# VH-VL binders against Putative 6-carboxy-5,6,7,8-tetrahydropterin synthase (queD): the designs that were tried, part 26

Target 1, 157 residues: Putative 6-carboxy-5,6,7,8-tetrahydropterin synthase (queD), of Pyrococcus abyssi (q9uxz4)
Amino acid sequence: MKRVVSIKRRIYWTKEFDSSHFLELEYESKCRRLHGHTYRVEVEIEGEPNEHGMIFDFNHLSELIKTLDHKVIVSEKWVRYEEGYVLIEKNDKLLKLPRSEVVVIDKPNVTAEYIAEWISERILENAGENVREIRVRVWEDPRSYAEITLTLKPQGS
Key: E = the ipSAE of ESMFold2; O = the ipSAE of OpenDDE; V2 = 0.75 times the mean of E and O plus 0.25 times the DockQ between their complexes.

## First folded at step 12 (VH-VL; framework fv_roledumab)

Design j6 (from g3 with heavy chain V99I; at its last fold request DockQ between E and O 0.90; V2 from the best seeds 0.86)
Fold by OpenDDE, fold request of step 14:
Structure j6 (fold): chain C 157 residues (1-157), chain A 120 residues (1-120), chain B 107 residues (1-107)
Amino acid sequence: as target 1 above (157 residues)
Amino acid sequence: QVQLVESGGGVVQPGRSLRLSCTASGFVFSSYRMHWVRQAPAKGLEWVATISYDGSKKQYADSVKGRFTFSRDNSQDTLYLQLNSLRPEDTAVYYCAKIWYSNEWYFDYWGQGTMVTVSS
Amino acid sequence: AIRMTQSPSSFSASTGDRVTITCRASQGISDYVAWYQQKSGKAPKFLIYKASTLQSGVPSRFSGSGSGTDFTLTINSLQSEDFATYYCQQYYSYPLTFGQGTRVEIT
């Protein structure tokens, strides 16, 4: 009897980055204050090797995480702009920061979940047709992470 | 892959209205601020408008403010640009464009555009 | 609005040439400049951001430089597929604005 084999390929990548944030919360919490984390991001990408033998170019991940490193991550909902600056007004605070020091995510908050989404979305933009799944795990601390999985259907399917 | 497809262009008389659409695919549309950029025939590029990821914030170029309305339906991955009180100078190819995220206002992806002609 | 003055408006060049296009902002805009290529009848193509960062997939013969008010797009060795119109864009402040474009034609 013929044995049927299905091949599944995956790459894994991880890196830490230091960023600060605060959360919009309806209840009193220290998380409403500006504070920092050493985030650890884990990326798993499943797919087939492309013409170069790669499922995904790791350089894209390096560049992406570099964008977040040593930045203040804020929600687009909280910001307005002046020339060269981002004004962040939320949680009884008003911050004015150079644009180069801020990452403005298009999410209603800046939880690990939304950061993971944001990262996964940017990976998706660079994903070729050979990619079938993207998993992003963002560790806010060594104990806790949020994970986002994007499943990609083949083109035309 | 990221894809943007505009539609709704056509020929109209001055003062008339037209509604453009842009259908997005290949990315999580609801998580991105979007833009319209137009280009008059044999002319350069002109930024028209932007809309936040959830549609709560909108900005317009002075040339279209009060006449154009930007909206989006995230459930349909579609942008809309309502063109009212059209003028001959509104004649252009209209592109929907994506940016990387809200603090980086360069256009990494463009649709192929839809032509709007305003003529008597 | 910040005005982007692009020069020249057009010029002819040959394959293999080193091509330089300049863009001057009406005020300091740090490095918030992007460059685009547009071929006839096509949508603009994203080339460079942050004045000098090459977008992934764009040939290395393209490069950008500048900060403040003066910016430059350079094509080190012009290829046949590079004949097009190029635009600079500032994203320092709204409204976003483009240069008027530079048409690179074949000699």
Scores: ipSAE 0.919, ipTM 0.953, lowest interface PAE 0.5, mean pLDDT 96
Fold by ESMFold2, look of step 13:
Structure j6 (fold): chain C 157 residues (1-157), chain A 120 residues (1-120), chain B 107 residues (1-107)
Amino acid sequence: as target 1 above (157 residues)
Amino acid sequence: QVQLVESGGGVVQPGRSLRLSCTASGFVFSSYRMHWVRQAPAKGLEWVATISYDGSKKQYADSVKGRFTFSRDNSQDTLYLQLNSLRPEDTAVYYCAKIWYSNEWYFDYWGQGTMVTVSS
Amino acid sequence: AIRMTQSPSSFSASTGDRVTITCRASQGISDYVAWYQQKSGKAPKFLIYKASTLQSGVPSRFSGSGSGTDFTLTINSLQSEDFATYYCQQYYSYPLTFGQGTRVEIT
């Protein structure tokens, strides 16, 4: 049909997860203390349907966020490992936690921005060539979010 | 799609050096811990070394400690493994590999490997 | 270092067979075990983590089980593409270590 030039397709997905963290800051702040949030993650993915008619599998998003849920999220910069445990040293804390209760992210801090980056990177790993854009928003409260957008290079014809 | 490509293997005499490289694509390389794993015909798979996402933390297998040096260049999405004082027992295919998650040390993606042969 | 011992070293089988490979750790390692498949001349292919969780895209005929020291990989109706060498790997502590491998061969 002449009226339709192209089709643009996008999916949206959202979930909450409960985690605790603290920030490394050069100045004194309550955020330097271990504390928790109910985070909300929003994911938008633009692309074409794959062989199963999906742009991206919602189960993968669910499993990814489940990895973060009910965990202490810490920076790789702050940790050492002892058999079965993660030792976390920063901000005058020394914590020894079972390894299954901790998520260690490869970021220098655990801000909403870095959490959103970490999530977007794991989505990218499982994105086929049918995916053109990945957007991730992470909310720590109802009014504000951090957002990461990955724009994927098209392959030549 | 995650891709890892090793290079720099070859045939060398004992006591000499080689430098291996691994180029990465399809993921945000600077945000991932990376590893080298080798496979000798007689010994199977052996973990060799690991390096943190920013290159600041490194660990080595005892068999290579003091002889091998792991580094990364995040601006070029490239790993390096400097192999010094090579011995016949270092003969192996060398793979670079990544983990998905910093405290879950299973290798979800591997390169195709580069062959190092150390013999007279 | 934690030693991983696989049994058997090799196994002859036909398509449709149920194949079981065992892996024993020299100490308790909880469920920190991964399994890999390797075909001749190729890099290892990741199959299973946390002893029993299949990686996305791995056929459901593969399964893993175990905790502590004793682990198994089962192929529950062997297909022609499954003839390969299989490795277990502990990731409980450094140095990371692998089993010696189990070759699954066609009869």
Scores: ipSAE 0.795, ipTM 0.905, lowest interface PAE 1.1, mean pLDDT 92
ESMFold2, look of step 12: ipSAE 0.780; ipTM 0.903
ESMFold2 (binder alone), look of step 12: mean pLDDT 91; pTM 0.920
OpenDDE, look of step 12: ipSAE 0.838; ipTM 0.927
ESMFold2 (binder alone), look of step 13: mean pLDDT 91; pTM 0.920
OpenDDE, look of step 13: ipSAE 0.858; ipTM 0.935
ESMFold2, fold request of step 14: ipSAE 0.771, 0.761, 0.752; ipTM 0.903, 0.901, 0.897
ESMFold2 (binder alone), fold request of step 14: mean pLDDT 90, 90, 91; pTM 0.905, 0.911, 0.915
OpenDDE, fold request of step 14: ipSAE 0.918, 0.918; ipTM 0.953, 0.952

## First folded at step 13 (VH-VL; framework fv_roledumab)

Design k1 (from g2 with heavy chain V99I; at its last look DockQ between E and O 0.80; V2 from the best seeds 0.82)
Fold by ESMFold2, look of step 13:
Structure k1 (fold): chain C 157 residues (1-157), chain A 120 residues (1-120), chain B 107 residues (1-107)
Amino acid sequence: as target 1 above (157 residues)
Amino acid sequence: QVQLVESGGGVVQPGRSLRLSCTASGFVFSSYRMHWVRQAPAKGLEWVATISYDGSNKQYADSVKGRFTFSRDNSQDTLYLQLNSLRPEDTAVYYCAKIWYSNEWYFDYWGQGTMVTVSS
Amino acid sequence: AIRMTQSPSSFSASTGDRVTITCRASQGISSYVAWYQQKSGKAPKFLIYKASTLQSGVPSRFSGSGSGTDFTLTINSLQSEDFATYYCQQYYSYPLTFGQGTRVEIT
C-alpha cells in the first residue's frame, strides 16, 4: 500500500492593474461611459515542472499584465487606425488617442469575461507541453469576478 | 506552442489561380488577427494582407488588391488565401503570420511557408 | 508607402566581431520598428520590437536602437549561429513594409 499514488502540482499568482474601458450595451447603464477599475487578476496553472523546475515562469505573467496597466482597453470592433493613433467610435464617443495608450483586444466587448479570455490566451502561447490547465480570474471590483479555464491536451495529438 | 502550417503552393501558368491554406495550433486562433507575407528573391519580404479575428475587416497590399481574397474558417482554425489572375511577379514563398494583439503589427510567429511559382 | 532602406546589403564578418546594421525610414515612424533574423531555408525569426525591446529568449548580445527615421541593430560579439540575413520592418502604418535585408556572411 503506497501512501502517495500521484502528485498534482498547481501554482498561483496574482496582480492588480489599473485600466479604463466602457461597455457596448443596448440598455441604459453607467458602464456605457468611459470609466476605470483597479482589476485584480488571479492565475492558477496546473502541470509538471519543466527543465528549470517551474510549471510556468511568473515573470512572463508580470510582463503580460504590465501591457494592460494604465491603458484604455477597447474592442477591435470599435477602432480605426490613423498613423500613430487609434480612433475609437462607439456609444456616441469619438476618441483619438496615441497608439501607446490603448490596448485593442480581439473581442466584441470589454467585459471582465473577455479580459480574462484575452489574458488566458496569452498565457497559453507561452505554455509548454508540461502545462495541463490554465485558470484566470479577473475581479472587476471587490465583489465580482469572471473566470476562464483552459483545459489542455498535448500538442501534436 | 504556436504552430502555423501553410499548404497549397505549386507551379502554375500566368492567369491561373491557386488557393493557399494555413492551419493553426497552439493558440486560440479565432481570437487573433492574421496576416500573409510573401518573399521573392528579387523583391524580398512583402506584406500581402491582414484579416481581423472574426473576418469582418480586411486590408490588402496594392500589388494584390482585386486579385487576392483572404478568408478564415474559425471552426477549423484555418486561414485561406485565394490567388487569382496570377502573374510572374507573384512568384514567392507565402507565409502566414500572427501578431500578439491588434494594434502592434509585428509578426511574432511565422509558418514554414509554401512556394508559389508562376511561369510559362 | 513608407520605404525602409537597409545598409549594408551584405557584410563579411568573423566570430567575435561587432556587427552593426542600419535601417532608415522615408518618414518619421517613432519607434515602430521590428527586426527579424532569417537563416537559409527557414522562416524569419522575430528578434526585436519597438526599436529596442528584445523578444524573450533572444540573446543579450543583440540590441536595437533608434527613433524617428534612423534605426540600428547591433550584434556585440558575433556567434557562429548569427550568420543569417537580417530585416527591419516598420509597423507605424499600413502597408507594412520591410527593409531589403542585410546578409551577414562568414569571411
Scores: ipSAE 0.790, ipTM 0.907, lowest interface PAE 1.1, mean pLDDT 92
Fold by OpenDDE, look of step 13:
Structure k1 (fold): chain C 157 residues (1-157), chain A 120 residues (1-120), chain B 107 residues (1-107)
Amino acid sequence: as target 1 above (157 residues)
Amino acid sequence: QVQLVESGGGVVQPGRSLRLSCTASGFVFSSYRMHWVRQAPAKGLEWVATISYDGSNKQYADSVKGRFTFSRDNSQDTLYLQLNSLRPEDTAVYYCAKIWYSNEWYFDYWGQGTMVTVSS
Amino acid sequence: AIRMTQSPSSFSASTGDRVTITCRASQGISSYVAWYQQKSGKAPKFLIYKASTLQSGVPSRFSGSGSGTDFTLTINSLQSEDFATYYCQQYYSYPLTFGQGTRVEIT
């Protein structure tokens, strides 16, 4: 008698990027000041191979992280726009930067948690029906990371 | 599988009101700024309004400012556009549209649209 | 508001043709231009962003170019499914604005 076998397949991708941010906090903290990190992002995607034999196209991840690299990451709540520029006003700061140097995330803050969530959402948009789970880990430093996991239900379920 | 479905269109007389809805699925709706774009019959596309992910920020085209109100219910994954003081020139198919994220204002997904006709 | 002037308004072409559509901005807008395809009775379809980056899933026969004020959409070897109306859009500043559209018809 043959044993029942369940097969799970997963891909892994990782890359570093350099970006800066500050946090909105109601208490005194160095994190309220503009500062930079060498972030490391890890992505795990579980699913079945598509017609091309891929669970997910790694190029999507490369392009996504390039978007974040060497940028100032800010919350949408902190910005207003002038032509070609983003004005960031928060924590007694007023920054005017070219739009090309800024990533505006639709989150209330710019913690590692929200960055991971933001990344996971972008991956989700590019995920096919063959994807079952997306896990994103954002390391702010070699010791600390935030992780977001999205579990996707099959279509029709 | 991003999907946007508009509803609420119809035929009304000038000066009347109408409320449009857009139900979203296939993405984390509460994390995205959304837009309305309209298209008059046999005409081009016209941006109408935008609303931030949490509804705290709204912007309108000059042509609708003071008459239209954009809102959203993130618990229901639904957008609303309240159309007041309607004019014949508001006659159009109204699309709800999604963008990539707040700093990239191109529309990667559109609904099928709902027709609004304003006539005497 | 930034005006996007699209040309031509319409023209006829045959399958296999090389098609070029132009969009001119009333001011410099860097590369903040997107292109859309719209078929009759349907919603617009996203094709190109950042003036020249092809959206995933869009056939490689579509391409975009330009920066500053002059932008071009090119369809290399027009296919039967490409007969539609095309729109450029600037996202350099609010209010967002579209070109008036270019209708590509079959000869």
Scores: ipSAE 0.871, ipTM 0.938, lowest interface PAE 0.6, mean pLDDT 95
ESMFold2 (binder alone), look of step 13: mean pLDDT 91; pTM 0.919

Design k2 (from g2 with heavy chain V99I, light chain S31D; at its last look DockQ between E and O 0.86; V2 from the best seeds 0.81)
Fold by ESMFold2, look of step 13:
Formats: structure tokens, C-alpha cells, sequence
Structure k2 (fold): chain C 157 residues (1-157), chain A 120 residues (1-120), chain B 107 residues (1-107)
């Protein structure tokens, strides 16, 4: 029997971005007000190196997070469009912002969990067959995070 | 890898109906807005309809409004386009397509298309 | 609806040629323009968004430019696989609309 039975490989990447948001909640909470965070995203990807020796290209992650940086993140449930603008109506708010300043996510709310899901989904569509697991953490502050793990179907070894 | 596969096309008489399907894989289907785009030999590419990630918001081109109905089944990763009261002008290859996120409406992935021919 | 007018309708060229296709919008649309390549019997292939941003994996011989109403797709040093029909598309507002296409054909 060989001393090494199997190899597991994982890469780690992290970046911060600044965004503002609010939550839709049926109860009183400060989180219903428009406010900002310096979010931190941690990404771990498990898999095998591709033909270039990489599990996943870190530049793709950087480009993805640039989409969120310095933006207002809102749910698609709260918006309508007026040529060049996004009009946001929810929680007694009415905002009209240039379209380039807003990220509209296909989620019913803008929690850390849904932001992490949104990020993991965009990583997945660019992941090759060599990727087995994608893990995303989104920190709203230094003490709290939400984590999403996508486990992908087995590939031949 | 993102894949979109259309089916349900065929040859039908004017005034009849067809139902088109599109099956999706390689992405989290239930989190993406989807579209139908068609291509007629004489008319080129025409946007037909869009549907929100959960199916609650839909828009149609004027040429099909009142006759076509767009729906989705997120449990089966499938889109449907019900084509009613078909006209010869509806003859086209029908593509399903996705966008990357909700406020940027360019189509980064397309299916292979399914042909609908409406003739007497 | 915003009309997108392409020119020329067709273009005969040889490998190595520089090809320029133009697209004009019926109103100002900022840079909300995408370009697609379509080969016979196949679905359109996405090339460019925001008028000038190349999608990952698209060869660098493709480029786009323009803002407002006038937009250009350029192929520097045409390759044999580039013979196809090219479409512009505006995504400034619904209904989303396409140009009529430009066929790039072998001389």
C-alpha cells in the first residue's frame, strides 16, 4: 500500500467590497433602513488542476466582486426601470439611481445569505468539470458571516 | 458548463397551438431571468418574451402579446412557451437565452433553437 | 421601439483583411450595445457587451467601439472561422432589438 492514498486540493481567495442595502422584514429592525457594510468575501474551491495547473482563475473572482463594489444592492422584487435608471420602491423608500450604480440580484431579499448565494452561482457557471466544491462566506462585519457550500457531482479521478 | 436545450417545434396550420420547452443545466436555473428570442428567415432576430427568476414578472413583445404565454418550472429546470393562435409570421427558430444578472440585458448563453413552421 | 440599423448588409473579404461593421441606433442608448456572431445553422454566439468590452474567450482581433448612437465592430486580420453573420443588439430598454445583420463572406 502506498503511503499517499489520495490528494485533496483547495484554493482560498478573499476580497472586500463596499455596498449598501436594506432588508425587507415584517417586524421592526434597524436593518430595514438603507445602510452600508464593508463586506468581506471568502472563496474556497476544491478540485483538480486543469490543463493550465489551476483549479479556478482568481482573476475571474476579482472581476465578479468588482460588479458589487461601490453599488447599491437590491432585490429584483423592488425595482422597475426608467431609461438609464433603476427605480427602487420598498419599505417606504423611493430611490431613482443611474442603472450603473445598482446591482439587482435575483433574490427576494438582500441578506448575507442571498449575497453569498448570488456569488456562488456566478462562480459555478464558470467552473470547469475539475471543480468539486465551491464555498463562499460573506461577512457583514468582523463578527458575522453567512456561508454557502455547493457540492458538485463526482468526476472521474 | 451552461446548457440550454429547446424542444417542441414542428409544422402546424395557422390558428393552431404549440408548446415549446427549454431545459437548463450547468447553472442555478431558479436564480436567473430567462428569455425567448426568435429568428425568422425574412425578419432576423426578434426578442419575444422575458420571465423573472420566480416566474412572477413577465413581459412580451407586442407581436405576440395576448397569444403567447411564458412560464417556468424551477423544480425541473424547465421553461415553457405556449404559442396560441399561430400565424405564418410566427414561423421562426425559437431560442431560449439567459442574461448574467437582472439589469444587464445581453444574452450570454443561447440554446440551439427549435423550429416552428406555420403554414396552410 | 429603438431601431438598430447595420451596414453594410454584406461584406466580401479575404483572410487577413480588416473588417468594419457599423450599427446606428434611432436614439441615444449610451453604451448599452452587445454584438453576436452567428454561423449558418447555429445559435448566435456572444462577443461584446457595453459596446467595447470583450467577453472572456473571444479573440483579441475583435474589438468594439462607440457610444450614443453610432457603434462599430472591427475584426483585425480576419480568420477563416470569422466568416459569419454579425448582429448588434441594444439593451437600453425593452423591447430589446437587434440590427438586421451583416454577412461576412469569402471573396
Amino acid sequence: as target 1 above (157 residues)
Amino acid sequence: QVQLVESGGGVVQPGRSLRLSCTASGFVFSSYRMHWVRQAPAKGLEWVATISYDGSNKQYADSVKGRFTFSRDNSQDTLYLQLNSLRPEDTAVYYCAKIWYSNEWYFDYWGQGTMVTVSS
Amino acid sequence: AIRMTQSPSSFSASTGDRVTITCRASQGISDYVAWYQQKSGKAPKFLIYKASTLQSGVPSRFSGSGSGTDFTLTINSLQSEDFATYYCQQYYSYPLTFGQGTRVEIT
Scores: ipSAE 0.750, ipTM 0.896, lowest interface PAE 1.2, mean pLDDT 92
Fold by OpenDDE, look of step 13:
Structure k2 (fold): chain C 157 residues (1-157), chain A 120 residues (1-120), chain B 107 residues (1-107)
Amino acid sequence: as target 1 above (157 residues)
Amino acid sequence: QVQLVESGGGVVQPGRSLRLSCTASGFVFSSYRMHWVRQAPAKGLEWVATISYDGSNKQYADSVKGRFTFSRDNSQDTLYLQLNSLRPEDTAVYYCAKIWYSNEWYFDYWGQGTMVTVSS
Amino acid sequence: AIRMTQSPSSFSASTGDRVTITCRASQGISDYVAWYQQKSGKAPKFLIYKASTLQSGVPSRFSGSGSGTDFTLTINSLQSEDFATYYCQQYYSYPLTFGQGTRVEIT
């Protein structure tokens, strides 16, 4: 009989969402054109159960991804605002969209990497002291994903 | 646990300058647009300024434009508000405030504020 | 700038009361309204966004409603800890603006 020396607990959550984007690139690429993806996000959170028996509330993830679904994701660097609208000017494009249709991320570009990072940052804001690690994987297509991992220090350390 | 801690407040005469600081923790500071909001004694809240995540974009309320300068040091997780040409009407508690993200301009977290008093 | 006219400025209420605070925007701002609670000597606390969505951790006795120009914050059954000043805020356009505040005092 082997003694238990450590216990590691993890939750997993996944969901797809449909959004569009384009990339700022210094070279010619189809990715510079506005196009859409069916993204799949995977979230893994390691930690200890809180007083409710949860490492993390799945509802937070659901709400977060809902904010991305059926939106145009753009960089803050590309936008200016009019009342009720976001003007996006980049790559010889000028788009005027209702704010409700746009997610403006505080990243220099809108790659899968930056989307994953953005998502992880939102999760971090809702993470309790019981959370030790947040891992976010964003699949841009069934073949390709970007992953970000945040390691959290225990409270008081 | 998101925390914002303001400092640098004090009592100064009109025309003088003061620099406020706000130290952030509990979130990836360098990825967030930040704001200052102030509140005069026994008065309401007034938006003052905003700065983009990398400091490349800044906006100011008309009441402070040309006098206040917003900056940030992401390596130190710190905001700065340089208050120049101070006026009595600038007397207020100054709050640094965080928003959810760049397209949602509500303040989900506030510091406890630092008091600035401009008086002869 | 968009003006947010909040009313009333203050009123007295008792625990258990249903409390209603109104905020009127000078123009249509869809549902881009947030509400805050501020207790004496403290920083504002975030309560509601998108006019009607409660921030996580906010008691369910708080609710928000409205769209366009007229918005309402409601406390269904006032508790002792709810005596404070409340502010509405529009985030439809810059400059961001707040209502004048409503002080809810104990009777």
Scores: ipSAE 0.836, ipTM 0.929, lowest interface PAE 0.6, mean pLDDT 95
ESMFold2 (binder alone), look of step 13: mean pLDDT 90; pTM 0.916

Design k3 (from g2 with heavy chain V28T V99I; at its last look DockQ between E and O 0.78; V2 from the best seeds 0.76)
Fold by ESMFold2, look of step 13:
Structure k3 (fold): chain C 157 residues (1-157), chain A 120 residues (1-120), chain B 107 residues (1-107)
Amino acid sequence: as target 1 above (157 residues)
Amino acid sequence: QVQLVESGGGVVQPGRSLRLSCTASGFTFSSYRMHWVRQAPAKGLEWVATISYDGSNKQYADSVKGRFTFSRDNSQDTLYLQLNSLRPEDTAVYYCAKIWYSNEWYFDYWGQGTMVTVSS
Amino acid sequence: AIRMTQSPSSFSASTGDRVTITCRASQGISSYVAWYQQKSGKAPKFLIYKASTLQSGVPSRFSGSGSGTDFTLTINSLQSEDFATYYCQQYYSYPLTFGQGTRVEIT
C-alpha cells in the first residue's frame, strides 16, 4: 500500500418527495401559480468514518426529507400565523392551511436553489468534525437540477 | 456542532443601557430565525424577542417593547440585543436560542446565558 | 397570552422512582409543547417536542404525552443525573410561554 497517498471517502443517498410551491417573480410566469413537483434530492457527503464507522447517518437524511414530503413549501416572507394555521399571502393568493401541512423556509423564494440550500443547512447542523464536504442536488424534473456544495473547515480555530 | 455564546451582561443602575451579543457557529446562521429568552429569579423563563433570518421581521414581548431592540449581523454571525431604559424587573440571565425552522418554535439550542442585574 | 401551569412546583424522589410532571395550558394548543431540563447554573436542555417526540440522545426513560390542554412528562426510572428543574413550553402561538418549572429533588 506504499503507492496509496491518501484515501478519499464519499457516500451517496437519494430520495424523492412530493411538494407544492409557487415562485415570487416580477414578471409573468406559470411558476407564479401554485403547482407541484416530484422532487428528487441527491446527497453526497465526503469525510472520514466516525466512531460508528459512518460518515453520516442515512436515517437523518430520511427524516429530514420527510419534513418536506407531501407539504406546501413557502417562504417565511409570505406568511403570517393564526393559531394552528399558516396564512400565505402572495401573488394574489390568500391560503389558510393547517400548520402541519406547510413547510416555511427561511429563504426569500422557493426555487430549487433555495430548497437545496435549506436541505444542505440542515445536514450541516448535524454533521460532525469528520465531515469535509456536503453536496445537495435538487431535481424538479428529470432534466434539471440545482446544486449546493458546502466545503467545511477543520475545527480548532 | 451548534454553539451560541452570549456576552455583554453586567450590573447597571435603573434607566441605563446595555448591549448584549450572541455569537453563533456550527450552522448557517443567516438562514435561521433567532430568539432571546430570559430567566429571572422570581419570574422564571420568559420569551423576549424574535428576529427573522434576514432581520426584516421582529417581534417583542410586551414587557420590553419600545425599550429593547433586536438586530443581527449575518456577516459576523452575531445577534445583538440593545437593552434601553432598564428596570429592576429586567434583571435576568439572557439566553439566545435557535429554532429548527420557521413554523416550529421550540428551542433546540441555547447559549450559556449572560447575567444582567439592574439595581440601585 | 397562553398560560402554562406546571404541577407540582417541586417533587422529592429517590433513584428508580417513576416521576410524573404535569403541564396545563389555558387554552387548547394541540400538541405544540416542548419540554426542557435545567440543572443549576446551566442553560435549559431540550428534551421533547410535539408533546411526545424525544430529541436524539435523550434517554428512553423520558416520555411525554398529552394533547389539547393537559400534558405530562414522565421519567420511568429516575437516575441521579435527572435531579433538575423541568419546564414545559407552548409553541402554538406568540408570545411563546413557559411553565413556572418543577424541581425534582433527591430524598
Scores: ipSAE 0.651, ipTM 0.875, lowest interface PAE 1.8, mean pLDDT 91
Fold by OpenDDE, look of step 13:
Structure k3 (fold): chain C 157 residues (1-157), chain A 120 residues (1-120), chain B 107 residues (1-107)
Amino acid sequence: as target 1 above (157 residues)
Amino acid sequence: QVQLVESGGGVVQPGRSLRLSCTASGFTFSSYRMHWVRQAPAKGLEWVATISYDGSNKQYADSVKGRFTFSRDNSQDTLYLQLNSLRPEDTAVYYCAKIWYSNEWYFDYWGQGTMVTVSS
Amino acid sequence: AIRMTQSPSSFSASTGDRVTITCRASQGISSYVAWYQQKSGKAPKFLIYKASTLQSGVPSRFSGSGSGTDFTLTINSLQSEDFATYYCQQYYSYPLTFGQGTRVEIT
């Protein structure tokens, strides 16, 4: 009698990007000032190969991170729009930047946690029914990261 | 499997009110700015309104400003569009639409639409 | 509001044809243009964003080009399922605006 075998397949992808941000905080902190990071994002996706033999297309990840690279990442709560520009008003700052230089995320703040969550949501939208888990890790520096894990239900469940 | 399902359309007389709903699934609804777009019979597409992910910010087309009210219930993954002081020119199929994220205002997913007819 | 002038309003074509639709913005809008396909009685379908980037799952026979004020949607070798109405849209600034649409009909 053959033993029951469970097979799990996972892909891994990583890339760095340079972006800047500041945090909305109710207490004094250097993080309230505009500053930059060399972020590193790690993505793990578990699932079954699709008809092309892929769990997930790495190109989606490349394009997504390109969107973040060399941008100012800000919260939607802080912005108003003019033609071609984003006005960012928070923490005694008033910034006017071309839209092409800004990433506005649908989060209340721009912590590593929220960046990871934001990235995971973008990946989820591109995930096929063959995907079972999405894990996103955002390193703000070589010592610190935030991680988001999404567990997806199989189709029909 | 993003899905948007509109409801609440119908036939009403000018000056009356109607409330549309849009139920979302297949994505983290509470993390997305949403939109309404409408299309009059045999006509093109017209942007109507947008609401931020948390409902704190709303914007309207000039044609509906002061008459329409956009709201959302993130606990129910549902959008609402309150249509007041309806006019014949408001006759249209009303679509709820999703965007990629806050700063990319193209509509990657649409509902099937719900028909609103305003006539005497 | 930024006006998107789409042309032509309609035309007839045959399967295998190369189809070109144009959209002109009333002002410079960089590459903040999207294209949609809409079949009769259906909701619009997302095709292209950033003027030239094809949405995942959209056939490669579709392409977009342009920047500034003039934009083009091209269907290389029209297929039977491509007969529909197409719309351009600017997302450079609010209010968001669409072209008038172009109906591609079968000859």
Scores: ipSAE 0.847, ipTM 0.932, lowest interface PAE 0.7, mean pLDDT 95
ESMFold2 (binder alone), look of step 13: mean pLDDT 89; pTM 0.895

